# Designs tried in a protein design chat: VHH binders against q9x234. Part 2

Target 1, 288 residues: q9x234
Amino acid sequence: RTFSEEIKEELVNVPFGSREEVISELLGFIKARGDLDVKSRHIVFSLHSFAASRRLLNLMKYLSKPVSEIIVEKSHNIKKRYIKITAEYSESFMVIEPFFDVALFVSFLRGLFLSGGSMTNPRYHYHLEINLFEEETLALTRKSLKDFFNINAGIIELRNTRKLYIKSIKDILVFLEAIGVQRKLEEIDRIVTERKVIGDVNRTVNFIEANAIRTANSTARQIRAIELIKENMGLENLPEDLRRVALVRLRNKELSLRELGKKLNLTKSQIYSKLKRIIKIAERFGDV
Short names: E, the ipSAE of ESMFold2; O, the ipSAE of OpenDDE; V2, 0.75 times the mean of E and O plus 0.25 times the DockQ between their complexes.

## First folded at step 1 (VHH)

Design b10 (framework vhh_7b18_3)
Fold by ESMFold2-Fast, scan of step 1:
Structure b10 (fold): chain B 288 residues (1-288), chain A 118 residues (1-118)
Amino acid sequence: as target 1 above (288 residues)
Amino acid sequence: QVQLVETGGGLVQPGGSLRLSCAASGFTFSSYAMGWARQVPGKGLEWVSYIYKGGSTEYQDSVKGRFTISRDNAKSTVYLQMNSLKPEDTAVYYCAKGLRPFTSYDYWGQGTQVTVSS
């Protein structure tokens, strides 16, 4: 079962409100997936979601609108089946204006999402989209999402495809809650929180590890430089202050620069400067 | 239709405590997550805490250990117990239906002012 289908299963159980709200939800199904068969005066719904199909049948039953056919068909791609539901076209399906009242709009959005919507599993990507081919309905839906919920939806048009999409996880959560998702919202929020925690932990571990590697590399470079000087010119030929630093570093490979400084009565900065000079001297004898 | 009414705000000294209450009506309270959000004057809204319908809770890092969210489904009320209050907690606090504050009038209340100062 897809992540979208799990969300849609929850929406099947949203209680019916007023008759106007039920008609508004049905209008969402019509606008996203309804196809008017002019020859038979029927409307045909081709749905890829069993949950959406059950919800549509429940809406039709509530409105006392008969369904003439229910057929399960296989798409050209055998991996995806769909349900074809045929009902007599009624002008009463179109009498509602869902864009000026929040309760009617929410019901309309639920119908749109059930019939034409999908959401990517938030473990992978934050993306919710609705296929909606009628330009005016798409524009009004985007405007009402902004006006009622401050949701910033984008539009993508490609060949014969038109989609309304939401990429912001904040806006996706607002959208899903508005249409009646609750249990799945808790799951999504946990995933989002887990992703942030994992990201924060990984950043912290990477910082600590990188810092430890840099420190270890610096110490190793210092020791290699001192060994090169010892092998090629002898430590006794270093200036006395540098020789003292070299000897203390070799004897105390595990100590921090601050702790080395304490042994020589020097600041961390003074020790660092002297070790840097030792490294420069060593460059004459090999790579450091 | 949906109404959220916040109470319990006021003026309190640093280190003090306040308990905010939000009375909800117009929807099936027990079926929805509830939250608290706040807005500092001149800044945007930020979420403070959530309580899921099952009772699990989450908090913004700045309030963890100091604030506690709870709900009473029989009274259709959500609460925010605020302890060890700091001047930076000064804000208008909003009760929200669901996980995030919305700009929709049906999903968050009028707000209650909390001022933390000496």
Scores: ipSAE 0.000, ipTM 0.104, lowest interface PAE 20.5, mean pLDDT 78

Design b11 (framework vhh_7b18_3)
Fold by ESMFold2-Fast, scan of step 1:
Structure b11 (fold): chain B 288 residues (1-288), chain A 120 residues (1-120)
Amino acid sequence: as target 1 above (288 residues)
Amino acid sequence: QVQLVETGGGLVQPGGSLRLSCAASGFTFSRYAMGWARQVPGKGLEWVSYISSGGSTEYQDSVKGRFTISRDNAKSTVYLQMNSLKPEDTAVYYCATGYYRPKSWYFDYWGQGTQVTVSS
């Protein structure tokens, strides 16, 4: 099976929410791959995913909507098999506005991805795309991805073809989590980390850890120095400028040097220099 | 731009409780996983807990049943409620965020940390 199909297999078992959420998911199927024949009152779904087909049938069953025909056909253009499902059209499919409520939007998005979406195996490239042929729906989907999830989706427009695409791995993971992917996200994370373990990812992790340790050690060292002076000579015996810095640091152990500086009208560099002098004085009384 | 500010640390006796808060800004908080990690002097960083954008939680075995992570998306804040504190919980506690879950140490952003000391 393709990587996309593995993701879609997991989505088949996402629990149903409210009736409105189920209708919103069905609307996603309609907008991505539904061909609406208004005269015959039928919707035809042409799906390249067996998982998506099972999910669609489960949605129709939940909504008590009859399916009139299921056919497996060979695609004329791409030489792949697809499942053609014909169902009766209902106005109830169109009463949902999926773009202004996050729960309805994620359900809609799940339907779009199942019906018209694909993702490249992250071992090779970071790429997720969704087929959307209606311009208004495409524009609203792109806007809602940005508004709700800060996802920056691109658009590809060719005659008779329109697609939304996402190339940022961070945006792809946010997208997949939003629509209900869980176990497959863990696999994707592992692949992403493996691809970078020798390179910048491993070095970045080591840098972040080292930086956090240095910051914690620096603050702890400053506090120890001040306490050591307090115990051995008293803070009142420090020069006025150093005493003020020592007191503010003790009262505000969680603040950055810049934030401490704001309380004393000093720059980060001035605070650092004064704390360095405090540490030097403390060295007389013990290991700091 | 992206900032994480931890508060709520302090000195407590064994068996006591503390609530840590992390105020986030500069990103769409509700869409990211949030976590807590701690640094014990002389040991490496260890993850403590995380909460997904959807509200799923996980805990380090040593804190499970004692610590509770929660989030308030309206306030862009994540919390760590720490109960039944032990001397070995003494550490600098860091708030972190990532796109998936921060337990793999592949965090996008870290806070400055808040000191928790558990001693008699």
Scores: ipSAE 0.000, ipTM 0.143, lowest interface PAE 19.6, mean pLDDT 76

Design b12 (framework vhh_7b18_3)
Fold by ESMFold2-Fast, scan of step 1:
Structure b12 (fold): chain B 288 residues (1-288), chain A 122 residues (1-122)
Amino acid sequence: as target 1 above (288 residues)
Amino acid sequence: QVQLVETGGGLVQPGGSLRLSCAASGFTFSSYAMGWARQVPGKGLEWVSYITRGGSTEYQDSVKGRFTISRDNAKSTVYLQMNSLKPEDTAVYYCAKYGSTWLRPQYYFDYWGQGTQVTVSS
């Protein structure tokens, strides 16, 4: 499955809100992929996503609106199937204005994305786009994205198609969260983290500075602790496991914990733990 | 509970080598990028190296060709092999787990270890 389809599969399970929100989501489907025939009182949807089709049927069922025809057809190019769904028109579908209320707008965006949207796998390119045929609807959607979410969307017009697009990963994540994506958002976060690392230096420095004070001169501290024990109680009075570590550290001041571990058949973590216990014992005899 | 335990620091002579290790627990190690940063007293925090979950690496210019970062996902451990050590490499070295909240699309170190002292002298 495509990356877009995996996102859409997650959106199928978003809980329904108010009746007005459900109608607003349906309006999104209509604006992106629906042909309205007022004379025959029908709306025809041509969808390339099975997930979007399942969501649409769930919306129609919630609204108690009959579906008269469901057909699965192949597009001109064998690469894609499409699902044609015919439903009865209702005037209630067109009474909602989704551009001035954030809850209605979010529902509208979900419908738009399900029926006419796609996102490129973020491993390759940061790109989310929505096909919108009406110039007025596209302009209002772009304005409301800016007004409600501070998302800067671009517009591409080419021949008989119009697209709204988002290139900023920050804006894409805000968009996807707003429409109800959760699991895929975490996956995208991991991919982006792999591509580029950005530090919040001020907060991190404050935390690390406190830790640096605690751990400064750890090797010198270990050696000083062992010497204090040697002078004040004798190494022979340590438990056997600690005594062996203390002796090997004193004989090999320049070796890493890994190299010390090889001499004693212990892991680095085991050596570190034993050295921490030695330091704790030494605290009784002086500053370590 | 996320834990990062750094080991392998110590006293070494100029031109010598050390291998730092960071044992990680409390999270799915193979799913996150890991790295190393160091703090020299008076200079502040300096990024040293990072390794992605896929194994891609990057280095600060001053350590390129001398330091090598690697990971062992089976052991949940990240390593820093330090060769041709200089007095200027003297610092507390910190293991870092990278990540972010998706509410903040800026990605940063979301957890740091207690650090291990590296001293290059005499």
Scores: ipSAE 0.000, ipTM 0.098, lowest interface PAE 20.6, mean pLDDT 76

Design b13 (framework vhh_7b18_3)
Fold by ESMFold2-Fast, scan of step 1:
Structure b13 (fold): chain B 288 residues (1-288), chain A 120 residues (1-120)
Amino acid sequence: as target 1 above (288 residues)
Amino acid sequence: QVQLVETGGGLVQPGGSLRLSCAASGFTFSKYAMGWARQVPGKGLEWVSYITSGGSTEYQDSVKGRFTISRDNAKSTVYLQMNSLKPEDTAVYYCARLRYSGYWTPHDYWGQGTQVTVSS
């Protein structure tokens, strides 16, 4: 649908990390909406993104936290729907501090963007923004963006809203890559190059190299998970389908998920799902 | 002015027990969630447990079944009962007030910490 929604649809399938990372992402969902009823011990999410809603429900399922109510409503004077999700408020969701660890911070940013973020189609404007009402959290988020990713974010303050924004296309690309966007990064780079009569070769090369590094990091995580299983339980104790994927991944560290799938006659989604399950098993034995 | 004062730390052998106490002052204790966090030398802070104003509790997986958090609102005190202590539990333990801002509840005040050493 919208450009923002297409980005959010990619984020739905980002693998879950540690429990603390999942809680950090949920914290991002909570902070971006700015509407919390702690007194009744309930939290209400009002989400305009169906992708964000699916991701939130998956996070709650992972944490074994029940959702008490889901309502789909129309916005006032438009045909656009939005989803209200009611869940029990737990103070454990808000104890974690996402500002001092890169993995926790990245998860927090993903939640913030899914819940309260938007990006303008780069064909028209370079603009990414996130609703973030609480002053201290906004200040810490801006500082951590600068410290971890060298991203220069600005602040817009209005009567009852505060927004963090990024206008530099280079910083927007770094942000999107950090939170787990893949396909849309290539599309954005293409649009930016087309929009600028003379392409910036250096920026394009740097973007391609950054994307390769991110793919390498994802692959490294998969290999680390397989090695942890090998050390702690043995690969022979995996289900046959997971064992075959683990062995092929170890033998072919340079191959993409699509290329791995071709070797096993599986789709990219099937390979991804199996590697995700391998990573989940490995979490019991160490940090992956 | 908010003050949190921890007591009860010390040296104990593996398998032993300790009870930490945190005396709070300067705020309406009964309205705030309270927690315990620990820092192993050279590492970051790790949340151990929290207790809400209503008495609901949560624990980190590594301490579930071994540690129990409780509170006494009349005494403005929160406690951490630590049983079956392991060498890995060696850390400085901090009492924290969880900030209740209506938007987010991170810890906003910390005590000075109390050393717990588990060694033979």
Scores: ipSAE 0.000, ipTM 0.150, lowest interface PAE 17.2, mean pLDDT 78

Design b14 (framework vhh_7b18_3)
Fold by ESMFold2-Fast, scan of step 1:
Parts: sequence; C-alpha cells; structure tokens
Structure b14 (fold): chain B 288 residues (1-288), chain A 119 residues (1-119)
Amino acid sequence: as target 1 above (288 residues)
Amino acid sequence: QVQLVETGGGLVQPGGSLRLSCAASGFTFSSYAMGWARQVPGKGLEWVSYIYSGGRTEYQDSVKGRFTISRDNAKSTVYLQMNSLKPEDTAVYYCAKVGYHWKSGMDYWGQGTQVTVSS
C-alpha cells in the first residue's frame, strides 16, 4: 500500500460524530472528486483509494442515501483501477458551511483528504497536498486552516488543476491529527527524529559519510517509486527502457548509478534521467 | 431565508434572444457562485452556466458562444443572456445558488421561468 493509502485506511475507522459532521465530510468528498450530473440527478465519484471508497459508502449508509451503482474500472491512459460510485443528488449535501465551525471544518478536511489528498512519505520529503479545482473553496479552506490551526498552506496550479499544499512538518502533523490520524503520527515522528539525527550527524561527520546517507535516501526513494508503479499499473506497462531500469534497480539496491549503468550499457546521466522519469510516473499514484 | 426569483422567460422564435434575470436574497450574494440550470418537462435537470464570485464563467458545450452569464453584486442579481435560441433550448430555467464548488451542484433553486422556442 502507498503511505497515503495507509493513512486513509486509518481514517476509515474514525467514529461518526453528529449528522452535520457526517454531511460536512461528504461535502469534502464532493468538493475534491465529485462530478454532478444534474440531468440524471446523480453525483459520480471516481476514487483511486479503496479506503476512501469504503469510507464514502459508510457515510452514505449512515445518511440513508441511496447508492445506485458501484463499478471498478481501469483508467484509460494509466490503466490504474479506480472505483466509480454513483449516488443520487440531494440538496442536503450542500446546506453545510464548513468554514466557520471547527468540528464541521475538520470533518470537511477529512473528506477532502480522503478523496483528493496525498502525503509524500516523510522519509523522502515533507509534503501534503489536496486537489481542489474550485478557486473559492480552495481560498476558504486555506484561510480556515490558518484561522483554526495556524497552518500555512500554499497554492500550486498545474495544467487545469489547483492544489493546496503544506510543506512544514509541524503543520502536516497538526493537519493529520485534526482529521483523526493517530498510529501513523507515531511512525511519522520516528521518521522525523531519524532525519534530524542524520542531519546532526552530517554536521559533524566527514563528507564521505554524509554523501553515503544522501545516496541511501535517494536509492530508497527510487525503490519506493518502482514499487508504487508495480502495485498500481504493473511494470510491464512502462516503456521498455524504463522497465529495464526499474528491474535492474530492484535487483541491485546497493549499486551506484554508475554501476547500474554498466549493467545496462548506459551512462550515469542516462540512468539518472530514466529514474527521474520513473519517479515522475509514480507521483500519479501517490507517495514518493 | 434564501430566496431566488427568476424572470424574463417567454416565447421566442428560433434565432431570437431572451435575457433572464434572477434576484437573490437571504445570503451574502457576492461570496457565492451563481448558476443557471434547465429542465425539459419529463427529463432531469441540466446545468447551463456558472459565474464565480470573482467573475470567472463556465458554460455547457451546447450553449458556448450563444449564452452569456453575468452578475451585478450591488443588485444581488445574476443574468443569462441567451442568443441564437434553438427549439432544443425550450425548458424551465432555474437560477441557483451554488455551493462552494461548481461540481458539488446547486444549493438552492428558484421556482423557475419558462422559455419556449417555437415558430
């Protein structure tokens, strides 16, 4: 499972609060990945997370809202499986204003994160993001994060999508705790502590040892990216040149990029470029 | 509380024009996206256009280039200018207060105004 998926698995079991809190969480799902088909009076959710899908079905069951169809499909261009859930439209989904009450806001954030959020494994980078298309909702979410939790979130625009992001580990921990993460917080704290210890060692040890640690971290990221691709699309669906690099890296975790290049008759720069492309592909599936 | 009142519907010949108006009350108009949707008798609702609080607009493909949505925050009114009308545009048109995301759907609807395109 990806690091994001492990967090989302924990969120599936967060107890339901008031009816208004449940509706607010559902609104979060809708704002991130809900497509409204007003002609047939349905909302269509296309979710890549199995955990998010189970949570959404539990929310619908709690609210006694009908789900008319559940389909598991492959995405056309990526060939990744996703779950398509169709539910009847209801005005009650839209009556809640989640930006002025902290309990409604944290429920809204949980829905947003489950349906459109991801967190990079903190072993590699401190980064949490949420896809939010609508400018006004994104602006209100950013302001409410600052007002309620003193979280400083930024905005990134890529292609025709908008993202809210948090890059401070302190703010990420506050965010995750607010939406109901507990067990993963302990793991994240351990990783953060380990990274600080490595940083402290790097300040006092010789250059060779510092570079060895950086190389190990880079290699771990490469392996995680390859595993994400393996789990979500299959390595056989990579271009042949990238598949060859991925397989050789997995078999030879201790080799330098130069040594990997020798096995494939490629330069260090060529291997580096191909591994960067693999990491970029893996970003579509979550944490790397 | 929230009230939306549509006006401006009527009978028009193909190729003609109509301008719909929606007077809103009971909420902070300038803070919300507003939209228009339409319903053919016996069929479901179809969204037509959105206008965001900041003035950005979106249109359904079938009305692009023919319809223009606009708003007047001082008057708490949203408008739909409909040009080059076709028989397929015949429907009851509803003004709606949109939730915070256009894809989340329309929060409140008015009573509607009938548009009939016929010779």
Scores: ipSAE 0.000, ipTM 0.119, lowest interface PAE 16.8, mean pLDDT 76

Design b15 (framework vhh_7b18_3)
Fold by ESMFold2-Fast, scan of step 1:
Structure b15 (fold): chain B 288 residues (1-288), chain A 118 residues (1-118)
Amino acid sequence: as target 1 above (288 residues)
Amino acid sequence: QVQLVETGGGLVQPGGSLRLSCAASGFTFSRYAMGWARQVPGKGLEWVSYITYGGSTEYQDSVKGRFTISRDNAKSTVYLQMNSLKPEDTAVYYCAKSPWGQYKFDYWGQGTQVTVSS
């Protein structure tokens, strides 16, 4: 089984909540992989996951909705099989708003991930994505991820598809926990811990590596200082030159001081001096 | 409590212009798609225009090039600029909110009458 399929197998066993939560999860399936035929009152799902198919059938059974066809087909463009499920549609599904209530939202996310989501094995790459075609649904999902869980998701648009993605391991873990992953979450945490330990053991300390570590520690301290100022006094109360530096650093957390300097037309020394002043201001509010 | 209040309707001559406004309250306006629909006497409710949270717009064929939908998220207001009005545009115009799909609306205003006549 793929890593994604193993996660989806665990999600099949998540207990059903309220009727509204079950409908919200079904809406997630519809938005990621459902083609609605309003004239015939049917929804057609094309799923690549057997676990997702089993969960969908369980949701339909709970809602007493008939399933008219189940077909296993082979894609013309890939050598993989997919499951096609045709089920009756109800207008009552569309009146549920999953974006403003956390229980409805996590159910919606579970449906989205089951039908349109995938995650790369964390041994190799930290990446979770969901195919989501509708622009409004994508933006509302991204906003609610930020509002409820402080998850920062990105958007990729390709010729005929839209994707929501998460690359931060911390955000991925919060996402998986929210939708009901437990056992697999422990496995991911173990892998992340092992990678860190193995990396530390196998490292050879040299001047280049020491400089990279010092830069990473300085960057973390800078971001912490800016967050403390944001929380306790507001960035708008900084002098204009410091405010510009703080905003650019927050938007570009992975850039070096030299690269930040290029964005602001400042030297590395000038950027360092301004960030040092920001840290000094932040010391009034806590340890930095 | 969700409320949508339309203003700006009235009597106008063919070829004239009107601007409809819809003031929204009771929900996070910037997160929802908004639209306009109209009820023509003797016909069903018909969709006119749609604007996403991000500003992407769609129009019914009969109004393309003549009507422009826009929004002001700071004021929680959606607008319909109606140019080159025709007698067949005579209808009650309704502001609508929908989080799901282009032609599905879950809340409606009370409507504003637009009459195009000489």
Scores: ipSAE 0.000, ipTM 0.175, lowest interface PAE 13.2, mean pLDDT 77

Design b16 (framework vhh_7b18_3; at its last look DockQ between E and O 0.03; V2 from the best seeds 0.00; counts 0 for: pae E 18.6 > 2, off the site)
Fold by OpenDDE, look of step 2:
Structure b16 (fold): chain B 288 residues (1-288), chain A 122 residues (1-122)
Amino acid sequence: as target 1 above (288 residues)
Amino acid sequence: QVQLVETGGGLVQPGGSLRLSCAASGFTFSSYAMGWARQVPGKGLEWVSYISRGGSTEYQDSVKGRFTISRDNAKSTVYLQMNSLKPEDTAVYYCARGTYLSKYWGPSFDYWGQGTQVTVSS
């Protein structure tokens, strides 16, 4: 058994959350390994993991969605076994938005990893990857990993596939922990300790580094957001109140929010609120 | 829109106490963990305390035994009682909505308040 499969086997027994979480996990399977057969209106999951298959079947059972067919194709290459699971397609599965709720997102990630994910044995190399072809989903997943968990994931675009990857052992541990891995985390921790690769990482320092990027440069983020809007839609297309704040912020990069407020006859809170709105708009065009 | 508004900051002498409040709006408060972080000028943001949906609490080692986090779901408010304050506690304190608590790396947050200044000085 591969290290990946061992992890996936553990994930089979993760308790189900809410119905929405279960659907979100299923959505992960769909996005990573689901193909819609337009003719029959069925979705076909192509999986390489028995554990993943078991989990998928359990999800479907929970949702009272019948599976119409299961085909196990024997490949000469043990690594390329295909398990095809066919079920009726339901649009209800696609209505879930997993990127705005951490519980849904975690479930979604679990589905992604089970269906399309792999991890190298940490004895040799630190690498976790998820195959995900859809560019938008990939981008959103990457963003949400950063937003919810401060995980820095990379994207690899190959000729025939796209992959999300995580190289940091810290980030890998957080990822696995989030999706419900427990026993294997302990094993990984032991392996890492034995390798003495991870020095005494101060948890506080890690948090500082992770969140400093988010908050320490609030001004920088604000400016980036405004510039992004300027480039993509123009500041003139902002609501008047936001436009004013944006312009003043750009012209006064050194000023505090209070000082900006004074210039605009607004309170610090009002300025903050407006800048948040600006950032939200900017997020439409890219990462801020 | 998610909004977090901190109050209760101020100037206090060493050994003194402050109680911070954070009023939350724009989301189902009871469905989220909450927490506090602080930032010293010129330093990075550090987490201070975390409270889960169920009321489980976690603290940074530097504040254990001195700070107490609590929440009132009916009021959509999270509190930080700070006792035995030290000069090193001087910072801008931020209320934050929690997303996850890692046993390895501590809490993650997705939304932050504007912060309230806490100054501990003789």
Scores: ipSAE 0.073, ipTM 0.562, lowest interface PAE 3.2, mean pLDDT 87
Fold by ESMFold2-Fast, scan of step 1:
Structure b16 (fold): chain B 288 residues (1-288), chain A 122 residues (1-122)
Amino acid sequence: as target 1 above (288 residues)
Amino acid sequence: QVQLVETGGGLVQPGGSLRLSCAASGFTFSSYAMGWARQVPGKGLEWVSYISRGGSTEYQDSVKGRFTISRDNAKSTVYLQMNSLKPEDTAVYYCARGTYLSKYWGPSFDYWGQGTQVTVSS
């Protein structure tokens, strides 16, 4: 059906792990779409996804928890159906702490996504979101996404609406992989490659490595440019301001642009501009 | 507090071997994946090897067949056996606690050791 529903259909068949993992997934369903009625000892789930509904029923069966009522309602739009499931409240549903163990957190995320999540077709936009109304749970979920998966999630807060969202395709792929998406993940990767947004996605690349290499390559290029000028015209023939920058860079190969700027009482922007000019001059003498 | 302490680094000749050890404390070791990363002079951090909770292993192509990662849950220790060492393996080696292994972006880590220097030179 929808792109989100196709992903959720695949998640229905993810094997059950430990009892604690199953409870953690159920907690995800509760936090995204469960209305707790502690007085009557019932939880009411209001789900737009038939796949999510089937998964929830399977979780309840695994836990031997009775479902007291299942109602299929049509929304104000008769083409959309809504499933309301009423189940007995149990204190055991709430004992799990999903934020301190990666396996429990993965299960929790699967429940959250099934119950309150959606993803835009990647042919149009890179966007995944989860409805999460409780502020504390949203904050802990965002922190655990960063801590466990290095996923940077944003928050949208509107009157009577609170959502967690992911816009980076790298983070979306990691999220979907973590919760158990397989076949759809391959399809998404193909679409992304066709759109030419992800250059080279492979296991050897990580953000720390990429950033450090990029910085090292930039510094190496600057040093090479200065050496070319030294060999072909001499540094003494550079304008005084550029000569000073060239000498300080050669003496301090390990320092950042900000740190170099401090030695010369220049801003990061000013020193960057002067180094760019040095590279431009060096281009006359060779490849930099 | 989570602590990871590496030992076993040093100077070796090309073709030689070293075994790095990482002693972990402050968490339930058997519940986490573990890995090794290295920082070569003039480059950034490069992941080297990863071992899951269940003992399955992954390696960077540059070290595959030469390095072996292993763990001892009773000792809360992860090891990196490095054989047929090359000058290109000269780096600071870091032990790290693994959180997730993506097929698209490699391993993610949340805690890192202080590092141990490995120098391969004649």
Scores: ipSAE 0.200, ipTM 0.591, lowest interface PAE 3.8, mean pLDDT 81
Fold by ESMFold2, look of step 2:
Structure b16 (fold): chain B 288 residues (1-288), chain A 122 residues (1-122)
Amino acid sequence: as target 1 above (288 residues)
Amino acid sequence: QVQLVETGGGLVQPGGSLRLSCAASGFTFSSYAMGWARQVPGKGLEWVSYISRGGSTEYQDSVKGRFTISRDNAKSTVYLQMNSLKPEDTAVYYCARGTYLSKYWGPSFDYWGQGTQVTVSS
C-alpha cells in the first residue's frame, strides 16, 4: 500500500454532505478519469485505486445511480491494474458549478484527488499532483485553489498529459486538510517536524478551516460547529429554534438545505440563517 | 502585523512554580483563541494548553491539574500558571494564536512567539 493509497483509504470514510456536494465530488471523478459519451449516455471511469473505486460506488449508490459494469484489467500503456466502472449518466451530474462555492470546490477536489491524484511520501520529497486534462477545468481549479486557499499550484503540460502540481509542503497540507484528511495529517506533521520546524506547516494546515468558515456554509462545517457547541456548551443551552436545527442536521447529514427546511417547515433561506447563527455561536469555542 | 511576546521563563527546582505571560498585538485579541505549546529537547513541538474566545480551556493530559491558562482581554495578554513542575516540563514555551480546536489533534495555531525557556532542574 502506497502513501497515496493510505490517504485515499481515509478519504473513503469522509461523511457525505448535501446532495450537491456529493454530485460535486462525482464531477471531480468525471473530470479526472471519466470518459463521457453523451449520445450513448455512458461514463467509463478508469481508476487504479481500489479506495477510489469504493468511494465512487458509494457516491453512485447515494445518488441512486447504479453502475452497469465493473471490470478489472491491466493497462496497456504501463502494466498496472485498472478498475473500469461503467455507469449510465444523467445530465444533472454536469449542472454543478464547483468553482464559486468553497464547500462544492472542496468536494470537487476530493473527487479529483481520489480519481487522478497522487502524493509522494513526504519523508523523501514534497510533491502532490493531479492528472486533469481539460484546459478550462485545469485553469479554474488552479485559480480557485489560489482564491480559496492561497495555494500556489503549477501546471505541467506535455503532448498527451496535463497535470496540476503542488510542491510546497504547507500548500500540500492545506490541500489535504481541505479535502477531509484528518488522521493521516498527524503522521505527515510528525514527518515534517523531523525534517523542519512545525510552526508554518501547522499554521497552514489549520488555515483551511478558517477560510472555509469565512466564505461558505458546508455540511462538514455545520457538523463541526454543532459538535463544538455540544462539547463546550451542550445543545440544550442553545435557543430552541437553533437546537431543533442542530439536532435535525446531525440526524440528516445527507440532506440539502431545502430538504432540511421541509423537515423543519422552514424555507431554504431561513435554514441558512439559522445554521449561520449556529456557526457564529460555535466560534466562541474555536474555529469552525 | 501580529506579534506575540513571551516572558516569565527561567530556572526552577522540581515542585516549583512559574507564571508565563504573552503580550499580543496587531490583531483583535478578544476575537481569537490563544494557547501555549512547547519544544521539548530532542522532540517536536507539542501543544500544552488552549483557551477559547469564550474562556473555555483545554490541556494536554500530562499537565492537567498542574497548569492553568487564563486571559485578560483588556490587556491583550494570555497567561500560563505552571505549578508542581517536573524535569520533563523542561522546554521552550511558545505563545500561539489559535485558529480552531480539533477533537482529534487538539488546538491549531497560526502565529507563534519567539519562545521562552523553562528549565526544571535540581
Scores: ipSAE 0.000, ipTM 0.108, lowest interface PAE 18.6, mean pLDDT 79
ESMFold2 (binder alone), look of step 2: mean pLDDT 88; pTM 0.892

